# Miniprotein binders against a7ua95r516to809: the designs that were tried, part 215

Target 1, 294 residues: a7ua95r516to809
Amino acid sequence: ASLSLLSISDLVPDLQFIFFWMSNAIEILYFIQQKSPAYMQTIELMDDKAGSKESLLSATISANEEAMTILEEVIMYTFQQCVYYITKTLYVVLPGLLDCNPFGTEPSSEQCRRAAGVCVCAVCVMPEAVRRVVSVFQTTSDLLQQYQVHSEIQSQMFAYLFFFTNVSLFNQLIDKGPARGWFQRSRVLQIQASVKILLDWAKGAGHNHLAQKFFAKFCSTVTILASPPQQLSQMSWKALCAEHPSLKPVQLHRILTQYQLMAELGPLPIWQPSSEDEAYIYRTVDLLESFENH
Short names: E, the ipSAE of ESMFold2; O, the ipSAE of OpenDDE; V2, 0.75 times the mean of E and O plus 0.25 times the DockQ between their complexes.

## First folded at step 12 (miniprotein)

Design yg14 (at its last look DockQ between E and O 0.81; V2 from the best seeds 0.81)
Fold by OpenDDE base, look of step 14:
Structure yg14 (fold): chain B 294 residues (1-294), chain A 85 residues (1-85)
Amino acid sequence: as target 1 above (294 residues)
Amino acid sequence: DTSEELRKRILKLIIEALRLFAEALKLAREGNPEEAEELLKRAAELMTEAADIARELGDPYLIEFAELLLESVERMIERLERRLS
C-alpha cells in the first residue's frame, strides 16, 4: 500500500542529503589522490634527521590509505542508498510504461500547465507513464549535477538504473505479457514507441551508449514482437540469434513460441533451435533475468 | 624531531575526524541526526586543532587537508541543523 504512493519528489530531500554526503566524501578522496603523491615526495626530500623521515613517510602512507578506505566506504554506502531509493521508485512507475498508449492524447502534466501555459518541451509532450519514468532519471541526473558528482560515479549509477529498468521490463513482459495482451502487435507497437521516447531522452542526456547496452535485451524482445509475421517467419533461428545476441536461447525460444501462438502461426521448422542450442532452450532458470548479476 | 611528531599528530587527528564523519552518516541515516551532529561537531574541533598545528608548522598539504575536512564537516552540520529546524 505505502509503496504505491511514493514519488521521486517525496524522496528528493533524503536523496539530497545522501548525495551531499557522497559529494563531500568524493571531494576529500580526490584531494588525497591528487595531492598525497607530491606530499610524499616532499617528505622524501626532507633532511634525514636520524631515521625520522622514514617514520613520517610510513605514517603518511598509512594515514592516506586509511583515509581513502574510510572515504571509499562512505561513497559506496551512499551510492547504494541512492540506488535503493531510486530503484524503489522505478519499481512503482515501470509497470505503467508497458500499459502506456503513447499515441493517445493525454493531457500535459499539471506542473507545466501551472508555470507557462502550454509547455511544448519534450517532457511535457510525453505520455504520463513515460514522463513518470523519465522524471525519475531526470531527477537523478539533476541531483548528480547539483552536487557535482564525478562522471564515473554518474555513469555507474545510470548503468545500474538502466540495468534494473531493463530487467524489470523484460521480466514483466515475458512473465505477464501473454496474459496482459502485451504480445499483441498493437500493444507491442505502443511499448516500442514508449521505449523509444525513453531512449531518446537518454540520448539527449548523454547516456546513449549505456542505454543501448543495458536496454538491448528488452529492445530485442520488443523488436521481434513488433516484426510483421511475413517478415519474421522468413528468419531462421540462426539469423534471429545473430541479430539478437543479447537474448539467451531459452528467451528467444519463449518469445518465438508466444509470437507463434499470438499470430496463430503453425509450427515453423525454420525457427527450430540448432542442435547446439537445443539443450539450452529448456533451461527455464535462465528465462527471467536476475537482479543479482550486475 | 618535534615537527615530525606534530605532523603525525595531525594525521591522527584527520583519521579520527574521518571516522567520526563516517559514523555520523550512519547515525543520521538510522534516525539519530542529533547524535550525528555531535560527532560532526567533535570532528570540527579536531580539524580546527589540526589546522592550527599545521599552520604553525607551515605545512601546506596538512593545512589544506585539515581545512578541507573542516569545511566539509561544517557544511554537514549546517545541513543537519536545517533538517532539524
Scores: ipSAE 0.827, ipTM 0.960, lowest interface PAE 0.5, mean pLDDT 91
Fold by ESMFold2-Fast, scan of step 12:
Structure yg14 (fold): chain B 294 residues (1-294), chain A 85 residues (1-85)
Amino acid sequence: as target 1 above (294 residues)
Amino acid sequence: DTSEELRKRILKLIIEALRLFAEALKLAREGNPEEAEELLKRAAELMTEAADIARELGDPYLIEFAELLLESVERMIERLERRLS
């Protein structure tokens, strides 16, 4: 029951209800935006006593502004509720992405291996951990389509979900990576392949631009960790910073330090502050990302 | 009342119904769907009155506005009732 309650499918009835309220509010807001300007012009053309017409026009403007404010608050509230429940589900499934092996036909459950079903193993093209994450994104996309939510709001929804996913994965990798062995080259290549599956889903869903924008930090991190040792050792600090502008200096330094440690190579070129301003920025920047850092 | 006074009355009814609509959403999300349904039914009554006045005035904008909001409120009542069943 608790396992079932962690599934995105268990939230679908609640999400459908919230999206339905959102859709109705958007329809009313759209009506006001499209029809009220023409209506105000008809009031101005009325052959009435001057004071009466001005009073009605003022009341109409005031009422439309108030109505739009109420509707915008409803739309924002419903949007935030959907984001809250969807990201809560993502938070539970995302850490599994860092431990799965997309290069094998490994099921996430031992039950599949016990069954020894060839058809089950053949169907497991995508690791279960990745499939769980994709299911959250696909369910969200399906609900937005079902309630005919405008493409601009759809884009904002996926922008935030990709932002959340990026921050969550980056923080998990940086904070727990050393202890979990996630900085080892073989593990990094598995993580890179898993992330590519998510990015390919986003591209297929029409969100390639958003995925490229909002996954930049985690993708830069994985790219560095997957880079050949000879390539990294020949790059200057300035060149590394220029190639990975999404990473803060303290984050880049941490990544390079862990790469050096796990690869057991000679020393990598690392940043040495050239001025007090650079030293200040480096020491004051937080290592982990905030979910509000956008 | 003058036609201008009646139009102002319709606008006040619409704003009150929208406030009830917004409050009903919060109540439904806080676990009070019965109270939410009562607020929506009150909003429907206000919009029925607004639509009737608007039709007598022959104001297409106010008729469409009131009828659209009434339809939205009625859809929400139906969804709440189905959810409770």
Scores: ipSAE 0.784, ipTM 0.949, lowest interface PAE 0.5, mean pLDDT 82
Fold by ESMFold2, look of step 14:
Structure yg14 (fold): chain B 294 residues (1-294), chain A 85 residues (1-85)
Amino acid sequence: as target 1 above (294 residues)
Amino acid sequence: DTSEELRKRILKLIIEALRLFAEALKLAREGNPEEAEELLKRAAELMTEAADIARELGDPYLIEFAELLLESVERMIERLERRLS
C-alpha cells in the first residue's frame, strides 16, 4: 500500500478492500450474536448422556467466544485502517477552511450563463476548500453504504472523523490564528460561513447529532469570535461559560483576549473569570486539544 | 464418530478458518496478497468440509455458520484475485 496517497479518490480502491473485509466480518459477527443463544438453549435441552451434552455446550460457548473475539479484532483493525487513511486526507484539506472566502466563490450569473449557453438557475456553489472536505466525508459515507456497514459502526466512524476535524480546526485556529490574521472579524465571518456549509452537509447526510456534539468546541469558538462587540461585552464570564461548556477556561480566556485585541476594546480586561476558573486560565498545557480520545 | 464429536469438529474447523481469515487480512495489508490468498483457499477447504459434515448432521445453526463463512471466504478470494490481476 502507498502511504503517500493524499487524495480521497486515490484511496478508494484500498478503502473498498478494507470495507469489504469489515462488512464480511460484521455479517458473521451479527449471525453469531443473533443465533448462538437459541442454539445453546437447544443443546441444554438435549437428553443428558453421561456428560456428552455438557462437553458440547462447553465447546460451543468457547468456540463462539473465540469467533466473536477474532471478528471483533478484524472489525477494529479495519476500522482503524480506514480512519488512518481518511484522516491523513482530512489533515491535508482541513486548513483550507480557515483561509477560505466562501463569499468570493459564487459564480456570477453572466459568467455561468455564457459558459453553459443555457438558462442556469442560481445554484449555491460550494467553495473549493469546503468541497474538498465534504468530498472526503461524502466518499466515506458512500463506501459505508455501498458495503452495508452496520449503522452503529457508521456512526462511530463519523463520530471520530468529526472529532478529528474539530481538533484539527480548533488547534490550527488557536495556534496559528494570531499570525495568520484569523481573529480579524471579517475573517471570522468567512470562517463561520464556511463551517455553516459543512454543518449543513452533515445535517443533510443524517449526522446532525454527531456534528453538533463533536464540532461543539470549534463552533463555540467561532460563535464567540463572530459576536458583535456590543453584545459580547455585555455577557459575563459565567454566562459565556454556561453558553459554551465545551471550552476550557484557558481556551475561553485565550479566545476572549484575542477578541478584545482585534475589536480594539482597550487593554483593560472586560471579562472577569470566576475565582475558581482564574486558577485555570493560565494552564497553557490545556490550551490545545489532543487527538487522543480518553 | 458420534454426533457430538462431529459437531465439535465443525466448531474447530470454523475457528481455524476464522483465524486464517483474520491472518489473511493482515498479510494482504502488509503487502503479501499471494500468501493471503493461500490462507483463504485453505480456509475455504476447511469450511467446505465443515459444511458437508453439518449438512449430514442436519444441524441448522452449524450449516448456516459454515456456509456463511465459506461464502465470505470465497468472496475475499475473488477480491484478492481481482487485485492481483
Scores: ipSAE 0.780, ipTM 0.952, lowest interface PAE 0.5, mean pLDDT 85
ESMFold2 (binder alone), look of step 14: mean pLDDT 85; pTM 0.825

Design yg15
Fold by ESMFold2-Fast, scan of step 12:
Structure yg15 (fold): chain B 294 residues (1-294), chain A 85 residues (1-85)
Amino acid sequence: as target 1 above (294 residues)
Amino acid sequence: DTSEELRKRILKLIIEALRLFAEALQLAREGNPEEAEELLKRAAELMTEAADIARELGDPYLIEFAELLLESVERMIERLERRLS
């Protein structure tokens, strides 16, 4: 029995409990933020001595600040707990995304059709590895909706989950890709198709802007690697940097070097780094992304 | 007590209940749900008192605040009891 077989569904009871606490704290915080300014105005209009009103206003301001501090700490704690459990599950299932074939089995007997709005063909069926990743995001979305978590916090949650996914996939591809054959064109096209399923899910869930922002580095990497040799060889270093601003010089150089080797374009670099970037292509400490910076 | 003193008392009760609420979460996460439930029941008692005082004063903000927190605490007690069985 392997821990890699565990799904997000195994964590749902714990996540439901934590989201429930978070939802209650958010509701109370929102009440204070929305209603306290009007209440303080009401105190100003009271027919009391000036010193008495100022004393009550001071006490009210102090109490509101303390209440908001407590609630914000509860929300932060529950948010961090949810992120911890969800990203722990993602860590286990994400490597499968880089190895799966979203084009299905052998296409010789494949037929694509729709019945009652459902696509029933191999090309339209989500691979198990991709389904596991999407299930984590869908379960998170369902829980946020079930507990009526405000849209701002929902956006922060998915921003972090997409950030984590991007860093994890990018680091795995760059670090392990050469040994695993992931830089071979057929494998890159499979990775690109798998990523498209994930991005399409994000768009359908209303998170397209977040997905575009936080997947930029991994998407740039896959886009470059999936480019036809004829197209990519016509682009200058400056043009590639402009097209893919999320990539650091050392990252872009590593990607292009692997592309050149896999496409059999010869042993010499075809893409000449700019003089300004030349020193930075050797900064190996900047090759992999950090999980600690958001 | 003056109405000002009573309003200040309600605010203090609310803050104490929120502290109990936060502590109960920590206890529940550390595997002490029975102790967490005790703290939440204490918070409910404080909020019942606060709501009673607020109704006597006719202060809509403090009534709504105390009732909202009481309802939240009662929902948490119910959830913890389901998890304990």
Scores: ipSAE 0.753, ipTM 0.946, lowest interface PAE 0.5, mean pLDDT 84

Design yg16 (at its last fold request DockQ between E and O 0.89; V2 from the best seeds 0.83)
Fold by ESMFold2-Fast, scan of step 12:
Structure yg16 (fold): chain B 294 residues (1-294), chain A 85 residues (1-85)
Amino acid sequence: as target 1 above (294 residues)
Amino acid sequence: DTSEELRKRILKLIIEALRLFAEALRLARSGNPEEAEELLKRAAELMTEAADIARELGDPYLIEFAELLLESVERMIEKLERRLS
């Protein structure tokens, strides 16, 4: 028994209700934004006494500002509620993505489901763990479309969901990866293939730009871990930072240090920073600590 | 001017209905859907009154505004009734 909802399908009725309220509030807000300027102009052209007309115009402006404030609060509240429930579901299913093997799954006419029509390779079929993550994104997309939520709000929703997914996967991999064996090359390649399925879904859904932006940190991390140890050991710190601009120096240093400990080459170090490199890394940490304390 | 006073009355009714709409959402999400429905029915009454006044004035903006909000509120009442049944 779980204390939280584990399936996106269990949340659909609640999400439908929330999106329905959101769509109604958006329609009303859009009406005010589109029609109110012309209406205020017609008031200014009326033959009524100057004082009465000015009072009506002032009342109209005030009422529109208040209406827009109320509607924006409703839209924000419903948006935050959707994000809360969707990310809570993602949090539960995302770790499974790090443990699945897309290369070991054989396609079959039964149990084969093509989310967004994507397949990483000829042998790869979407693993159950990846399918659960994709179904959360697809269900969200379907609900946004069903309730005719404007594309701008859809983009904001997926920007947040991709950001959350990226941070959640990055934190899981960095904090628990060594203990779970996720830093082993074979496991990293499986993770990379699974992430490609998510990125391909995002591209098919029209969110390629958002996916490229918000998955950058996790993709850089996986790319480093998938890189041959020999290549990494011969790169300068400057070159490594330039290749992975989405990673903060402190994060890059932690990844390389953990990867070195998990190296398949035995005791041979993957990467050894110079004294100058270490000074740069620790100076960066000192700046972050100073900023956070002040 | 009575005409301008009536237009201001319609705007006040619209704002009151929107406040009821927002409160109904919070009540529905906090486990009080019956109270939410009561607030929405009150909002519908206010918008019906607003639409009637707007039609008498022949103000197309206020007619459309009141009718749009009334339709939205009525759809929400139907949604809540379905959840309560």
Scores: ipSAE 0.776, ipTM 0.946, lowest interface PAE 0.5, mean pLDDT 81
Fold by ESMFold2, fold request of step 15:
Structure yg16 (fold): chain B 294 residues (1-294), chain A 85 residues (1-85)
Amino acid sequence: as target 1 above (294 residues)
Amino acid sequence: DTSEELRKRILKLIIEALRLFAEALRLARSGNPEEAEELLKRAAELMTEAADIARELGDPYLIEFAELLLESVERMIEKLERRLS
């Protein structure tokens, strides 16, 4: 069932074990990749007594291929194990981003407000809901550094974690947003500010390029919803598709429908889908995103 | 046993040790850490033999390969023993 009581800190001992296995496998794989070509050349230069040189060369090629296959499978297995546990934790904490107030008007921030007077209290750096998500990302980053995991594998892991975050936030907003009032303008601006805090973390952690790539769908959604009616009503369907290529026609249509309800706008002819997209705005199967990546 | 036959023997020992290393991971993750440790101890024995043969041959690549894998396996054994104690 739900892992709502399981925090990232409870998983650290198991994650340390898994990362340790991964780091050892990476070290051995790197050795083979770096040293085996020169060894093969050394075999080529050996005296060919009784034709055993060809047998050794063949055995060395076969062993290297099998060794790299075994090690790559270990690395893939440990990667998938880490992602499984980390995303279970993310699944629990991500919905809170859609409900929190990042502007410091939460009851827990009132004491900080009183200390700072009418200005926003600088000592209240981050809302609790945002902090819980950042804690998962930061703990993951710290473990990857502790075990000296190659930067390419670190990038792949954060690519998947950001992808998972984007899918989770998008699906929750589309599915629960009408009932939760998340399409109200003040709420959308709060969501936008919370996501900016996550994007700022990703930039500071050296993952800005991954965050730009993998948060695009959710960020586009919030950008559209946050736009003033005077500006958005001047953008045609084709202009919106061009500005927000990450959104499928059914998704853009749903977002604009919710925007019309929130802004109390009637139908706008400028938002009618192009003839190319018209059949796709009713594909309800494409409305929510899959957690499976191609 | 020619020196080339001994080198092929070392390669076979290395592959078997790698298979034991990978299987030990799956056992440890499925709740069988004592069995995982046993497989790693067998891998360490194979790599000790492989390293000894490689040193007698004076083959720098096979020496480094066997020693690296032996060191990795021994670190994993120690890690498992600390979890079990």
Scores: ipSAE 0.791, ipTM 0.953, lowest interface PAE 0.5, mean pLDDT 86
Fold by OpenDDE base, look of step 14:
Structure yg16 (fold): chain B 294 residues (1-294), chain A 85 residues (1-85)
Amino acid sequence: as target 1 above (294 residues)
Amino acid sequence: DTSEELRKRILKLIIEALRLFAEALRLARSGNPEEAEELLKRAAELMTEAADIARELGDPYLIEFAELLLESVERMIEKLERRLS
């Protein structure tokens, strides 16, 4: 019950606190990494009074290693906390993306209605369901920038969030899609358009490569399902495998089977798995993506 | 040399302050922000001492390190105080 009401905005104060702690730890770690080598060299150049230099050098090395270890633990902990809260919010809003009709009614963003004037920003013109997802990512980006978090940590954060989003959307589509009619061409086209808006946002935010990489499986699934029957029925199993390498054989087989049922095409010999893949198409354990592989 | 022993002492103070900094985070996240603040105040005291010793020695690295950590801890205290108000 309580999770359904959790918005990213409600988490902002707590996230700000965690990001602030993380950014401070990163700053201190970076200082040690950048300045400690020169300091050790300075110690090495000191006059050796009765072996005291070696003792100081050893103590400095040990202290630096311990300091970096403590800071890395803080960074890791704060990173995990951020991911945990952000993914909870994503979990709530992501199902709405699959049900979204981006071709429907005027994007009435309540947030833009409160601002005196028609905001024509890319976020304001988004369908509500897409905007909710984008808002989570945008808020995350804004917080990372606000606290000047190192670019590598930002990349890792978005990599994980995109991974999580792809797994969530893919698993929902494969598991619930047939029952919810998401495999219907009209619905697939809506999903495709919604995902395109999200990908366009990611491109605009500087995360194009990460988005293309981590959304590949979901995008491939949607691309296959959006393909006209006349076109897709001419593609062999081998050609589809080559065009969609992100899909496991069991996943591709499931998608094609559901497509066949939906389009009333009957069995298509051209979609028969290769002898090499035939053993893998029955591995149902590999059908859904795992969250643990990241 | 008394100077080397003082540098070692500063390093020990820095490590202790970092331990307090890390523990303060755990306490703050576990719902004990007041206790977290007390640990940060103690860390600030340690870094003040460390910075003073480092200035007396004229060691630029240790001065910068102690002052950076002090400033970080003070910012965290301010952030906690604002959250508790």
Scores: ipSAE 0.834, ipTM 0.961, lowest interface PAE 0.5, mean pLDDT 92
ESMFold2, look of step 14: ipSAE 0.787; ipTM 0.955
ESMFold2 (binder alone), look of step 14: mean pLDDT 84; pTM 0.814
ESMFold2, fold request of step 15: ipSAE 0.784, 0.789; ipTM 0.954, 0.955
ESMFold2 (binder alone), fold request of step 15: mean pLDDT 85, 85, 84; pTM 0.832, 0.827, 0.822
OpenDDE base, fold request of step 15: ipSAE 0.833, 0.832, 0.833; ipTM 0.961, 0.961, 0.960

Design yg17
Fold by ESMFold2-Fast, scan of step 12:
Structure yg17 (fold): chain B 294 residues (1-294), chain A 85 residues (1-85)
Amino acid sequence: as target 1 above (294 residues)
Amino acid sequence: DTSEELRKRILKLIIEALRLFAEALRLAREGNPEEAEELMKRAAELMTEAADIARELGDPYLIEFAELLLESVERMIERLERRLS
C-alpha cells in the first residue's frame, strides 16, 4: 500500500457505512429519551388489578436503562471509528501544509499584473497539499449532512478534528521546523496563508467558534513568527505572554529564540523570561503538545 | 398471557434485538458481513413479533418503539446485502 495514493475518497464507503449505523442508533436513542418518561407516568397511573403494575414499571425502567446503554456504546463505537479513519488520513496530509507555497506563480490577468507592482507573492491559490486537508474536512461535513447527524455530534467531531490538526501542526513546526527551515520569514508567510485557507473553510462551514478555540496555539505561533522585527522588538516577555495565553513559557521561549536567529536580532532584555518561567523552560517534555484530550 | 406479561415480553424482545444490532455492527466491521446479516434478520423477526403483540395491546409507545427499530433493522439489512453483492 502506497502512502502517496492514500486519500479521503478511498475511505468514503467505510465512513458511509459507519455513519449510517451511527445515525440509526441516534434516532432510536432520541426516541427513548423523548417518549419514555411519559410512558412511565402512564404505567404509574394504571389500575393495579393483579399487583403487576410495580413489576411492569420496574421492568420498563430496567429495559430503558439497558437499551440506552447498548445504544450509547454503539454511538461511541461508531464515533471513535469515524475519528480513527479521518485523523489517520489527516496525519498523512497535514505535514504537506507546512511545505507548500500557496502564492500564485504566473500573472496572467490584470489583477495579477497590478499585484506585481506591490508583491506578486501576495496572490494566493489553493495548493494540492491544502486541498487534501480541506477535502478531508469537507467530506466529513458532507457525510454528517447526508446522514442527518445531530448538530451537537457534528460540533463534537469538528472540535476533535480541529484539536488534532492544531496539535499536529504545532508539534511538527516546533519539532521539525529548525531543520526544515520553516522558521524563515518567507516560509512562515506561506504557512500563514495556507492556515488561513483552512480557517476560512471552517468559517464558511459554520465552525468559526470551534476554529478560534482549537487553532489558538498554532495561530499564536504563526502570528509571532510573522511579526515585523520593529513591532515585535517593542513587546516585552510579559506583554507577549498576555497576548498569547495559549502558549506555555517553554513554547514561547523556543519561538522567540528561532525568531531572533532568523531575523538576525541579538538577545533583547525585554524578552527575558520571569524567574518563575525560567525554571519551567528547562523541562523539555513540556515543549510539545499531547494528543490526549482528557 | 396477561396484558402486563405481554408488555414485559415486548421489552425483552426489544432488548434482544438491540443486542443483535450491536453485535451485527461489530461483525460487519471485523469482516463478517454475512454473519452480521443473519443477526439482523433475527432482529427483524423479533421486532415483527413485538410490533404484532403491541398492536393487539393497543400500546402506542411500544408500537412506535418496535416499528422504529424494525424500520432501522430493515434499512441495515439492505445496506449489508449491498456490501455482500
Scores: ipSAE 0.763, ipTM 0.942, lowest interface PAE 0.5, mean pLDDT 84

Design yg18
Fold by ESMFold2-Fast, scan of step 12:
Structure yg18 (fold): chain B 294 residues (1-294), chain A 85 residues (1-85)
Amino acid sequence: as target 1 above (294 residues)
Amino acid sequence: DTSEELRKRILKLIIEALRLFAEALRLAREGNPEEAEELLKRAAELMTEAADIARELGDPYLIEFAELLLESVERMIERMERRLS
């Protein structure tokens, strides 16, 4: 049976419940971390019998370690549950980002932005597909703020969501790109513009560093595919590898091969892999990225 | 019981309540929210006992710990009751 489009809005009540559990566990863990050291010193200073005092101190240390282990497991479980539901929603909406046209005429609010003292006025055209992805990130940010989740955990959440988005988009482009025509220059420019909207959102949300780090592979891919043929042809294999260190040799070779075909450069041996890399060029298992980064 | 034996008892009650708290979360997420609520109610009873003993001892750390955990558990019970009703 066909399912309706999975919306982040449909998951908000469940996510609120999970974040509430996470927030409570974090608060208790924080209490133990902040107050327990002083309490243990207090036990050592008690006027009670030495053997009984040492037994109480030992019991307190043991109980604190056990409590922290339980709470850390609760925090990890709730974190994994949130990530599971959020990424499941992202998985459904992300392919649309590769098919949409951000240069289309979908009406949105007009925005005037100041840059270096100059006002740049533009209509903020956000395709529905991009809006759905941004909505998932924004809703996640709102929930983390609503439940006052510590900034460290917020950073870990967005690090993983950006990692997931990067892997998903890269794999979709590499695996389905030839059949979908996504390597054609006009389509690549549309993809580049759509990705810029996501990166601009991340910058506005205070996650620019994480976005730069975790979108590196997909951004490198789009940058290469969007490069003019004359500029790209002047670069050696070694120079391209150095400029795009996030790409594996087999991935870079596949991207350049598709670029050459779509740019109609003919049978020109412009990009030759090193002898060290040649062995990996045709290993299909190394072409697509795993969602297990470690 | 000695003052130290009572403090050890409070620590045991706190650990038992935290284990119930963790198990309740798992049950709630696996589709057994009524069983989860019962575990949370048991955790609240343990923490009420722990807080009472801690107040009699005048131990600020154990009072605050037990009261914090009790409040957290009671907030979870209230949310679960709203979800089930």
Scores: ipSAE 0.769, ipTM 0.945, lowest interface PAE 0.5, mean pLDDT 83

Design yg19
Fold by ESMFold2-Fast, scan of step 12:
Structure yg19 (fold): chain B 294 residues (1-294), chain A 85 residues (1-85)
Amino acid sequence: as target 1 above (294 residues)
Amino acid sequence: DTSEELRKRILKLIIEALRLFAEALRLAREGNPEEAEELLKRAAELMTEAADIARELGDPYLIEFAELLLESVERMIERQERRLS
């Protein structure tokens, strides 16, 4: 109940504070990494007070190692706090993406632009549920830019957020999809359109590589489910495995079983797993993905 | 104190200030922003002392290090004060 009341807007002040701490710690760490090696060399070249020089060099090395350890702990703590609050918000808004209809969104006159003589309304082409997910990513991007967080840390942040989003959407669809009708063709096409909006945002934000890497499983799932029956029935199990390497055999088997039921293809098994994959499917319980990064 | 002893003193002050910095973050996140601010103020005092010694000594690295950390801590104090008010 309390969790469902969280929005990214409610967390912005806390996130600004955490990003501010992270940014300051990164700046200090970067200074040490950039300037310390030259300074240690300078100590080695000081006048011949050998005992004092060696003691100073040792103290400098020790202090730099301890300083870097403290700063790395601060950076990791703040990074984990940001990830925690952002993913907690994502967890609440992501199921809405699976239920929304991008073809039923009411247009808004507030945000209209003209392109090649045609009026394009940014808001009217994005469902509210998708806009909530995009706003979480956009706010994160804005905060990272506002506090000038290094691009490497930005990439790590979005890698984790995309990983979390992929796992959350995949697990929701596989676990709850049958009961909620999400495997019905009309619903799958709506999901596909919504996912495309999210992926287009990621590309525009400069995160296309990360989106392709971390959304592979959910994208494969949606691609299979959105395939016309005439086309999908022509593909062998081997061909599907080759096209969708991110899916485990048990996951692919579950997806195809649901597809067969929803497409009303009848009870005849069209996609036969190889003997090896069949053995794996029957021995494993690895249907849902873990949120734990390996 | 020799110049080498003064440099070691500056390093010790920097490490103590960084420990206070890290503890202040923990306290601020655990709901003790007033205590966090006091630790940041102590860190600023240590860094002011370190910067003064470093400038007298004329060590560019230690001057820049101490001044950077002091500036960062002061920015955090200003933000903490705005958050508390």
Scores: ipSAE 0.741, ipTM 0.933, lowest interface PAE 0.5, mean pLDDT 83

